# Ledger of designs, part 252: VH-VL binders against b7kms5

Target 1, 80 residues: b7kms5
Amino acid sequence: DTFETVRNTIRIESEVDESLRQLCHEERITKETWLEAAYLYLCEKPEELAQVIQLAQERLSQRKAIADYKRAKTMQERFL
Short names: E, the ipSAE of ESMFold2; O, the ipSAE of OpenDDE; V2, 0.75 times the mean of E and O plus 0.25 times the DockQ between their complexes.

## First folded at step 13 (VH-VL)

Design zz7 (framework fv_pozelimab; at its last look DockQ between E and O 0.31; V2 from the best seeds 0.00; counts 0 for: pae O 5.7 > 2)
Fold by ESMFold2-Fast, scan of step 13:
Structure zz7 (fold): chain C 80 residues (1-80), chain A 125 residues (1-125), chain B 107 residues (1-107)
Amino acid sequence: as target 1 above (80 residues)
Amino acid sequence: QVQLQESGPGLVKPSETLSLTCTVSGDSVSSSYWTWIRQPPGKGLEWIGEIYYSGSSNYNPSLKSRATISVDTSKNQFSLKLSSVTAADTAVYYCARDYTYDEGSEDFTIYFDYWGQGTLVTVSS
Amino acid sequence: AIQMTQSPSSLSASVGDRVTITCRASQGIRNDLGWYQQKPGKAPKLLIYAASDLQSGVPSRFAGRGSGTDFTLTISSLQPEDFATYYCLQHFNYPFTFGQGTKVEIK
């Protein structure tokens, strides 16, 4: 049978990407199938899912701070 | 979850100062940039300016001499004051979250993802 | 300031039609462009950011393309709730500037 798929572009931390690529290569799976499996697995484990969400919220907060810093640095020279 | 609400008088006399406050809920005013945008009746949108909670601000040069945006972190609010108003300042005023999205590396993008409902300010005697 | 010019200023279309709106910047803005939908009496709503990225919760029939100076917003199959005014906005340089808007009206 055929899966209906969508293409997503995701930007992740380079160290995490490197680690995930090594795992996928060693286990002979793809990043796509790992992501699907991880999400489906966590959906069956509410307590673990909550922990992952907490980590995601922390990482998002850090990226927001970094993005605002980059914005302040870059935009100070962009006047017309 | 994030909501913005404008408040202030709907009528301002010519030459006076227009004062509006935006109350933020569901997010900390310290977490993002925040912006004011206005729209005269039947016309398009005009960006007024932005503020970061530390007090750093940038304004549309056309309004810079009259506009001041400020933040009150204790009330989770930010405000706009526009001095020396005229009939040309009659508009619906919107506040919005001015979000910086991390694109990775040195890149980012900006967008306005949550908006208040808008408040009409009429400049009239 | 960077001038954002939209075309057409208005169009009439029927449910199911493919609609294309264009936005041109007076100078290069990379992909620092957003598209916003505004219904009568309502605040604008973000549809697309970074020229082509669909905001979460926005139907996939909306698509943005372009970079530099020339941008398009396409609605692949117009629905009744899509009748609105659409604005582009550049975030590349201060002041941030909107296009004049394109009104999509029922035919």
Scores: ipSAE 0.648, ipTM 0.881, lowest interface PAE 0.8, mean pLDDT 92
Fold by OpenDDE, look of step 14:
Structure zz7 (fold): chain C 80 residues (1-80), chain A 125 residues (1-125), chain B 107 residues (1-107)
Amino acid sequence: as target 1 above (80 residues)
Amino acid sequence: QVQLQESGPGLVKPSETLSLTCTVSGDSVSSSYWTWIRQPPGKGLEWIGEIYYSGSSNYNPSLKSRATISVDTSKNQFSLKLSSVTAADTAVYYCARDYTYDEGSEDFTIYFDYWGQGTLVTVSS
Amino acid sequence: AIQMTQSPSSLSASVGDRVTITCRASQGIRNDLGWYQQKPGKAPKLLIYAASDLQSGVPSRFAGRGSGTDFTLTISSLQPEDFATYYCLQHFNYPFTFGQGTKVEIK
């Protein structure tokens, strides 16, 4: 079997990225194949998928809050 | 689908306090800046101020002494109070979501992507 | 406060025409400039952000250009639904300020 891949730019929180990298190294897999496998697994686990989605939403909210804070700081610095 | 809706009295007497509320649906007020903008009849747009859910706010200096913006996370609302109103404060008042876009750098952009339909407030005796 | 000056204040055009609106800032604002469209009785609608980035769902006939102090909004081929008032907005520094608007009317 053959398949095509698409290139994505993914930004991961540094601590999570490091932890994931280490896991992949130990298990002799890649972050890419981990992501693919994890998604496919969750597709067959609706309850677990819902939990992951909720967690992802929370993490997104945190990212937005951080971005907004940085905005406020930058705008304040521009004003001063 | 994010929706914003302004509410409050359409008529206010001079020297009294204008009070409006914006009800947000489809998004939590706890993750963005929220903005008030007004437009006098037949005139341009004026930015009044903004608030973050933490309570941090910024105001137009032209209105800072009279304007107060607040947020109620429990109701998913934010409000505007404008004291000591005059005829010059007659306008359509809009609430809007102030979106911050981070490209993964120190740079950011700001834009108002969702607006309420606006509510006319007339100051008259 | 940063002053935003739009030109012209109004213009008449026909369907299919190329329309250009200019916005000038009293000081450098980098690319912290947005363009909004407003139709009578309606709230403004975001067209362009970051000076040249097209908002999702906005037709490609709209284009924003410029940086620093001089900015332009171009409608390559005016459509019937494009007759409206357009505003530029700077968000480089507080207070955020709008241009005075440009009314695009049917000729």
Scores: ipSAE 0.026, ipTM 0.713, lowest interface PAE 5.7, mean pLDDT 90
Fold by ESMFold2, look of step 14:
Structure zz7 (fold): chain C 80 residues (1-80), chain A 125 residues (1-125), chain B 107 residues (1-107)
Amino acid sequence: as target 1 above (80 residues)
Amino acid sequence: QVQLQESGPGLVKPSETLSLTCTVSGDSVSSSYWTWIRQPPGKGLEWIGEIYYSGSSNYNPSLKSRATISVDTSKNQFSLKLSSVTAADTAVYYCARDYTYDEGSEDFTIYFDYWGQGTLVTVSS
Amino acid sequence: AIQMTQSPSSLSASVGDRVTITCRASQGIRNDLGWYQQKPGKAPKLLIYAASDLQSGVPSRFAGRGSGTDFTLTISSLQPEDFATYYCLQHFNYPFTFGQGTKVEIK
């Protein structure tokens, strides 16, 4: 029997992060335990999990477009 | 879910053009950068170049005069042409997704997260 | 072009060992470095991106450290499936360049 944890780096949009930090502080929990609980809860709720996944895909697409723009701009600056 | 598959002739004669195609499934070629990488037998990896779906490309200077990468959005494919090949061009050729990850603020990172199986191309008389 | 030098070029180790592979860049590359694992006859597999961020599905025994010019990949407790060749890749500037590889073999 083990209780293993993994250290991960996550980047969250600033307004969402501020709201999440405030919630965790007020509820006397950590971001880690909130993430674990949210995922475990949704695993047993297929329809709600699917809706969360759809929103995540939309946000991913938006962040991807921004990332590609940043890459093109930065590499042009370095190459020039 | 995302799969990449290289296709093309495994044998090419010296001085001819090596031509490979990568077929993408589970993703759109319009959604990312795409790259070609090669590995001579028993040796290390060499980046050949990349392409963005709009046709903008960057190449390893060692291959710039001979290499061309292109995209066919209607077939969801991207391709490599390497002209004037010699025995030194014998290698396993890989295609890969060249993913740009948003790190927030004005920062980003790059990684190659999906690779094809690789295809050996031999240049021989 | 930015030269990436890995050391050692090969090593022998036992299951359970802690192994460390280094990668040195010929100039500063910030944290724009990835680590890839390759087994014979297979395509490389992404392990670490942004020098220290673990890719999804990669075991936590893999850890990346460093920034600037000096980087390390550490496997905290080597497993049988970890015997492979490891490559670093810089994507700070064109052309993108790989290190020459480090082969990790069974002792």
Scores: ipSAE 0.371, ipTM 0.804, lowest interface PAE 2.4, mean pLDDT 90
ESMFold2 (binder alone), look of step 14: mean pLDDT 91; pTM 0.941

Design zz8 (framework fv_pozelimab)
Fold by ESMFold2-Fast, scan of step 13:
Formats: sequence, structure tokens, C-alpha cells
Structure zz8 (fold): chain C 80 residues (1-80), chain A 125 residues (1-125), chain B 107 residues (1-107)
Amino acid sequence: as target 1 above (80 residues)
Amino acid sequence: QVQLQESGPGLVKPSETLSLTCTVSGDSVSSSYWTWIRQPPGKGLEWIGEIYYSGSSNYNPSLKSRATISVDTSKNQFSLKLSSVTAADTAVYYCARDYTLDEGSEDFTIYFDYWGQGTLVTVSS
Amino acid sequence: AIQMTQSPSSLSASVGDRVTITCRASQGIRNDLGWYQQKPGKAPKLLIYAASDLQSGVPSRFAGRGSGTDFTLTISSLQPEDFATYYCLQHNNYPFTFGQGTKVEIK
């Protein structure tokens, strides 16, 4: 039947977005359906899911270090 | 499964120093800013201050002369000392993770995503 | 310091009601605002960050909007577990400051 959907806003690395956009264009699918399919596929493969989670944790740590650096530079200028 | 737990005496005498420790599990104290917040009984929330694992700290000006926050990376803990306490310092004290989220370009956002359960400190003789 | 003023200070509502809480900053804070829920005897819980972004695991009936000085938190269909005190918090300038809180009570 029909799917009930939610709209999400996410920020991803521009290089990854560009590569994913090209893949979606060539295969005639959307980013939304690719994300759904990738997640559903990985849920059936616990060992591969664990590896993806590890990569995600590493990428999150990297982004957080960058964010903390930006914070240190910016917030010292924001006293009332 | 990040967890924070406050610990320290529940009773402090007027004029003494209030000392609290927050133990962090499931994350490294070196990965984030960390913060202390307090709430007097029946009242609202007040931000005390923050610390980064390198020792950089910022305080609420109303408490800066009395408050010191420190971090112990070897124990994965951070602590609050508040000197010269009075009855006005009676409150539930919370520690929290002071998280920075990358928003792209030069942008970021800050939020407190994990909180300890809070510990009541009563200042009384 | 930036003063955060919430309106109303308290309200009474019934399950199923649409509830709106407002938070006003004394000066511009961009979207550097979070909303927190506190139930009696418990620590506050993050609901919304960056004024409008829903924290993972928070029900979609909670929605935040606004930027600059005027912000709202809306609960589209109040549930029994939503009776709590709600706080806004600005992170734009030091010191970080909370609103005084809005208590949502059962009618």
C-alpha cells in the first residue's frame, strides 16, 4: 500500500553527497530510497552493520573535534 | 549509553566549600565540553559553568569568584568547587555533557544531551 | 546577561490539546536555543536543539520554531507523559541562560 513518511534534514560531507547523487542518477533511484534500502539490507547482516557503525563512530568523532575547534574560536568573542 | 553520576556530601555548612564530582562513563571526558547546572528547590535552572578537558573554562559571572571547575582525565571525571557557601546555594546540582554539533562551514550548535540524575546539596548548620 | 522570558509561566491542559509555549530573548541569539523537559524529581531532558531540530528518540508531536528573539515549542496532541515543566536555554552568549520555566499541568 502507501508509505507514511517523515521529512528529515541531514548534513553530510559534500564529497559523499556528490558521489551518492551520481549513483542515484545512474541507477534512477533517490537518496531517500537508497538510505532506506541500505539500512534495511544492513539490518539483516549483523557483522556488516557493526562495521558500518564503527565507521560512523569514527566519522562522528572527527566532526566533533572540528566542531569543538570552531566553538573555541567563536565563543570567546560572545560575552555580553 | 553515556552516563553521568554526581557524587559529594549532601550537607555543607555555611562559609565552607561545596565539592562535587561527576563521573563519566561511555564517553571520554577528553571528547567534549562538560557543564554544571543547579536548581534551587521549587525554582528554575541556573548555568554554573563549563570546562574543556584542556582546562579552559567559562563561568557564570554571578558565581565566577567562588566557582572552580576542574577535570581529571585519568579518572574520567570533572568536579565543581563552590566556596563560601550560604543558604542561597542550597540546590540540586546537575552535571551534563555540553555537546558541540557541527553545522557546516563555520557554524555549530551546542546542547546538553546527557545529564546526571542530580544531587541535592543543602547548606545548613 | 541575555534574559530569557517564557510565556505562560504555567498552563492547565487536557490530553489531546495543542499546547504552545513561547520563549523570548532580550537580544538576538540566532537559532542558538534548546528546549528541555523536566518531570518532577528528574533531571531535564533535551527535546529540541538549534531551535527546531528534534532530538533522536523524542516524539514528533514536539516541534520548535523561531530564530532571533522569538521562539515557540508546540506539542500538537498532549499526552499524559507530557505533563512537566519546560525550559528554553540560549547558547549564543556567555553566560548561558535559561527561561524561568513553563509548568504544564493537568486540567
Scores: ipSAE 0.641, ipTM 0.876, lowest interface PAE 0.7, mean pLDDT 93

Design zz9 (framework fv_pozelimab)
Fold by ESMFold2-Fast, scan of step 13:
Structure zz9 (fold): chain C 80 residues (1-80), chain A 125 residues (1-125), chain B 107 residues (1-107)
Amino acid sequence: as target 1 above (80 residues)
Amino acid sequence: QVQLQESGPGLVKPSETLSLTCTVSGDSVSSGYWTWIRQPPGKGLEWIGEIYYSGSSNYNPSLKSRATISVDTSKNQFSLKLSSVTAADTAVYYCARDYTLDEGSEDFTIYFDYWGQGTLVTVSS
Amino acid sequence: AIQMTQSPSSLSASVGDRVTITCRASQGIRNDLGWYQQKPGKAPKLLIYAASDLQSGVPSRFAGRGSGTDFTLTISSLQPEDFATYYCLQHFNYPFTFGQGTKVEIK
């Protein structure tokens, strides 16, 4: 009756990570268990889940734009 | 789900312009890069060029004088025109999503994650 | 243009075999390399990006290694659905260039 787990590496915005680490420290929980709890809670709340998905889509679009900017700049510099 | 589909004439006469359109569904063409690749029968893959959705493009120097890629955001499509075709342009033409993944700091990676099924264009009289 | 040379051009293998394909760049491309699988009559499919990162949904028997100029794709235990042509692609600089392909055939 143990949990079967997977190990993931994820990159998140540093300000968000700092805030989350502070929350986990104060509440004496881990980032892993917070992520699991947040997802499970939202699965029971379809309207809230939809709002979170919209925010995630916005954040993903922002990160894609930043990545594309880096690409344009770097590829131009690699000309020589 | 993201899907890309090529369309255009399968037969083009020598000296004419080859015109192909890629219709995108499940994603917006109004973001990121989009690319065309071709493959002559029995041969390998050749990158034709890319377009950033706002209009800036880069082409393989071997095709730059003849190739033009454009985006139509109202139809969620991007297109390839290749002028002055010869038998050497006979190939399966693929469109693909040209994705840039953020790797943090100043780093990124590029990959082609969704491809159309390909359309054979034969250049013949 | 950066030239990508694949070796071998073709190989014959049996189900369960370990298959290794190599790709060499004519100049340093960091880890800006992808591997693509193409089955007859089908479009290429992304297997690996950034030289070693496995695309979601791709079986773990596929592994990419290397950086700079020398790269390998390994299939640790070949399955029937793995008989295909494999291409490397550098995206370090324009124009993006593919290797000539390696055909993995049934013995």
Scores: ipSAE 0.639, ipTM 0.877, lowest interface PAE 0.9, mean pLDDT 92

## First folded at step 14 (VH-VL)

Design yb1 (framework fv_miptenalimab; at its last look DockQ between E and O 0.03; V2 from the best seeds 0.00; counts 0 for: pae E 15.5 > 2, placed apart)
Fold by OpenDDE, look of step 14:
Structure yb1 (fold): chain C 80 residues (1-80), chain A 124 residues (1-124), chain B 107 residues (1-107)
Amino acid sequence: as target 1 above (80 residues)
Amino acid sequence: QVTLVESGGGVVQPGRSLRLSCAFSGFSLSTRGVWVGWIRQAPGKGLEWVAHIDYDDEKRYSPSLKSRFTISRDNSKNTLYLQMNSLRAEDTAVYFCARTSFYDSLGLRYMDVWGQGTTVTVSS
Amino acid sequence: DIQMTQSPSFLSASVGDRVSITCQASQGIKSYLAWYQQKPGKAPKLLIYAASTLQSGVPDRFSGSGSGTDFTLTISSLQPEDFATYYCQQLYSYPWTFGQGTKLEIK
């Protein structure tokens, strides 16, 4: 069986990425197939999907907050 | 060409058991994203979700019916079942089976195909 | 459990009218909301899913809007075949629950 793949650029928090890589290595899978499988699984579990989405939104908010802080700090350094 | 056909309805006395069947065609339950389940409607009343089976054969029930009703399926026969025990007058309803698909972008579920229903009457 | 409250329970209108039916969830359900149409003696028919996505084969005079707790089904111009009972349903969490229904009658 063959299927078309799409190349994506994904940035993952370093500790999560390391843990995920370790898991994938132990289970003889890839991060790519893990993500595919996880999504497909969650499509079958609407409550769990909702929970994961909520968690993802929270993580995104945290990333934005960090980015905003860095931006603000850079601006302060530029004008001081 | 997707069709669902319910059967097994009838008139029964309180306390008795009844098993409903739903024969489906035009789709396979072995495909991810396809669930099947039961919804009922009492005479002159609204719709009430009863139970569903997901792709992994995990069963979900209405809390009030879980102790008396059992949902199951036979993929080899493309048939869904609803075993109803200890029937009560309030179980009188038309029982619909439905296919439940999902919006793949968000995993949101919806019941896109319904049978015409089978009538269950529980009376003394 | 999540309660779905439809409004109004009964609605009288004429052919050509624009009508709206609302559904309110007791808690946030994001876009996990579907609308169904049911005629007497028939099975429900899916109209809208994911709150605003029109089911294939359904006339585009039907539309759905809303997210979170408040949702609306709109029929832009009523046709004779549109007089029926309509139900909303949340599929966000178990048990899945329906609104009590809205009967749309001809004036």
Scores: ipSAE 0.043, ipTM 0.743, lowest interface PAE 3.3, mean pLDDT 91
Fold by ESMFold2, look of step 14:
Structure yb1 (fold): chain C 80 residues (1-80), chain A 124 residues (1-124), chain B 107 residues (1-107)
Amino acid sequence: as target 1 above (80 residues)
Amino acid sequence: QVTLVESGGGVVQPGRSLRLSCAFSGFSLSTRGVWVGWIRQAPGKGLEWVAHIDYDDEKRYSPSLKSRFTISRDNSKNTLYLQMNSLRAEDTAVYFCARTSFYDSLGLRYMDVWGQGTTVTVSS
Amino acid sequence: DIQMTQSPSFLSASVGDRVSITCQASQGIKSYLAWYQQKPGKAPKLLIYAASTLQSGVPDRFSGSGSGTDFTLTISSLQPEDFATYYCQQLYSYPWTFGQGTKLEIK
């Protein structure tokens, strides 16, 4: 009757992580249970889930843009 | 000198389709870190972002246009495309293509090079 | 979507004047804001990126300031070639929205 769990390592932007940790502390829940609850809740709400997916894609794009800039800058400095 | 030249505009009736092209010279679309896209401007109105595509073919669209417009590129022709389906009168605009360059340390890219625009008129 | 509101929509000024155009975001966008200049029949030209960084080749009479939600483009001494329409754009989140524009005309 014990829930099976999987150990995962994720990277969260530090300001978002701090805000989430503060929320979880105030509400006396864990980050893990918040993530599970948020996903399960959204599974019943297709339009809201689509909006969350779009935001996630946007954040992923921002991270990729930063990585692209740093890689291009390093290569420019090496070949100038 | 980097230049962008749009083509494919014209007058079409509502419900029809049109494909815009943007030819690039002075840089390659296959260059890592390049982002290219489309911005439009209705007559007498402001600018509206339409879509963009990055160097690894990831695409983003204005939500209101995603169901009707498709961005794509052909690296062998160094050309960006916009396929516009189910055109409406509200799509009447000058369509610009634009490129980003390497700006700020956070990797955000601002539209530093623009084409001259091509005009799309949707009327019956 | 993040709405960008420019003020004023229309501004009349004389050569040599100092003018400011404001742009307000409907939510925080940090400093992910650009300013563009557009002359009639031409494509926009990038002036300022990252809210306050001057694009190469742009005269230093142009400056940008602000962060979060409130941003200002300032021209310290207007020149004849500065009469144009100015747009702000946020690049913080999709869709990348523009302000409605500010037309700067000769008094």
Scores: ipSAE 0.000, ipTM 0.630, lowest interface PAE 15.5, mean pLDDT 85
ESMFold2 (binder alone), look of step 14: mean pLDDT 89; pTM 0.920

Design yb10 (framework fv_miptenalimab; at its last look DockQ between E and O 0.03; V2 from the best seeds 0.00; counts 0 for: pae E 16.5 > 2, placed apart)
Fold by OpenDDE, look of step 14:
Structure yb10 (fold): chain C 80 residues (1-80), chain A 124 residues (1-124), chain B 107 residues (1-107)
Amino acid sequence: as target 1 above (80 residues)
Amino acid sequence: QVTLVESGGGVVQPGRSLRLSCAFSGFSLSTRGVYVGWIRQAPGKGLEWVAHIDYDDEKRYSPSLKSRFTISRDNSKNTLYLQMNSLRAEDTAVYFCARTSFYDSLGLRYMDVWGQGTTVTVSS
Amino acid sequence: DIQMTQSPSFLSASVGDRVSITCQASQGIRNYLAWYQQKPGKAPKLLIYAASTLQSGVPDRFSGSGSGTDFTLTISSLQPEDFATYYCQQLYTYPWTFGQGTKLEIK
């Protein structure tokens, strides 16, 4: 009765990552097991899951905006 | 010399549709780092964000208006549109179009250029 | 949604006065806050963005401060052209929301 793990790259906002790291340290868990547990918990909580999804969508939009800014800035610098 | 000019406002009955236009000059809607959108203001009331669109046609709406309003653009005409369906009395307002620019790498935005607005009146 | 509570709703002052308008967000919005000025029959005009950055062309008697939830717009010495309605706006999360506005009237 073993389970396989999959390696992936997850990029997290620095402030969130720091807070999460601190929490995991205090609770003697890992970010990986935290994410697994959080997802499993939310799968049983449809209302809470919906809220998290909404928040995640907003954060994705923010990342897009940041990326857009960086692209625009790069373009401007090329034409100067 | 960035300018925004709204048009298409008028008096309509409840349940009808109306399409607003915003003609942009001095910049291209396809320019990255620039969003454009709509803000409305009911008579004697405050400002209410309606919707915006980015250079990749990604659209964002006020939750209360998403089902009835559609934002779009025609880059070839450098024009922004707002399709308003199933209009209600509470949609009566001056509708402004505005340019949203970026400030820094944290994604801070601000609406730096506004049109003078076009008036929409919904009444029976 | 993030609620922006602006105060006061009405403010009477005289030319030369120092006045402050406050805006409180229902949750932290960092410095994603803008201030606008609107005169009757006109479109809003951007004054301050990023909570404290003065828009080009705006007189330096206008200033913005604050971060997180509490923000303030200050006019150091009121001029006749400053009597108008002022709005704060958060651009931190969608939907973007405005304060209710502050009407600055001449005393």
Scores: ipSAE 0.201, ipTM 0.807, lowest interface PAE 1.8, mean pLDDT 91
Fold by ESMFold2, look of step 14:
Structure yb10 (fold): chain C 80 residues (1-80), chain A 124 residues (1-124), chain B 107 residues (1-107)
Amino acid sequence: as target 1 above (80 residues)
Amino acid sequence: QVTLVESGGGVVQPGRSLRLSCAFSGFSLSTRGVYVGWIRQAPGKGLEWVAHIDYDDEKRYSPSLKSRFTISRDNSKNTLYLQMNSLRAEDTAVYFCARTSFYDSLGLRYMDVWGQGTTVTVSS
Amino acid sequence: DIQMTQSPSFLSASVGDRVSITCQASQGIRNYLAWYQQKPGKAPKLLIYAASTLQSGVPDRFSGSGSGTDFTLTISSLQPEDFATYYCQQLYTYPWTFGQGTKLEIK
């Protein structure tokens, strides 16, 4: 059997996405192969994977805080 | 089968240097995912991680010790070293050599094999 | 640096008792936690890794639980050979820090 893929949509901060697109273009790879390679590489480096996960959690928290602020501002504007 | 044996401890005066050795057998430091390092324990105190070196020769140190301590290895002799310079009274401890080995994608043994330690005493 | 705080620092118990030792990390460390047992004059021995996985050859009266910041080592029925000092350690982020230890003594 050949390997199978699944379709996913993800949202990436625009400046990070632009940097990643440029890197992938320069290295002649795709974002999906980069993501797969990065994950597979980190699976063998548990200390480094843990650091990446910690950073990912910090970014998730930051994104949640920004989303909460925007939602609160929208509700405030509905008062007026 | 896996063994680590520390040596090179002793009594030294403050300001002097000392080199510890850890002879290991039953595994190769070149094996991917294997780390070997040093942990110390001052008399009556807890454990403190000092440094480690991995299969790619990447070295990491406790920040407070980095300026004075250097970890190195000689893979042909299956030996790990700790060079300790400018020794101080607070460096008095038993120094353990330990292996951390990798068994699955995200799992570590977390110092699964330890030596019995070598004692360093820094006193006048 | 991630500080690891064990509680209690000292524990007195009788053979047959169920005891628990806790370890709290100053930041999330997922399940990247190990527990060690150390007897006087000896090197530590690994008991549990990945927070809850028992090392080969360790009696199953030892168990670990928790994730994130709060972890517990439990000994379900204390035996005479279990009187020792116990340490937790995180290997999530450098420097790899240990808790201060919990000394378990016979009552």
Scores: ipSAE 0.000, ipTM 0.611, lowest interface PAE 16.5, mean pLDDT 84
ESMFold2 (binder alone), look of step 14: mean pLDDT 90; pTM 0.932

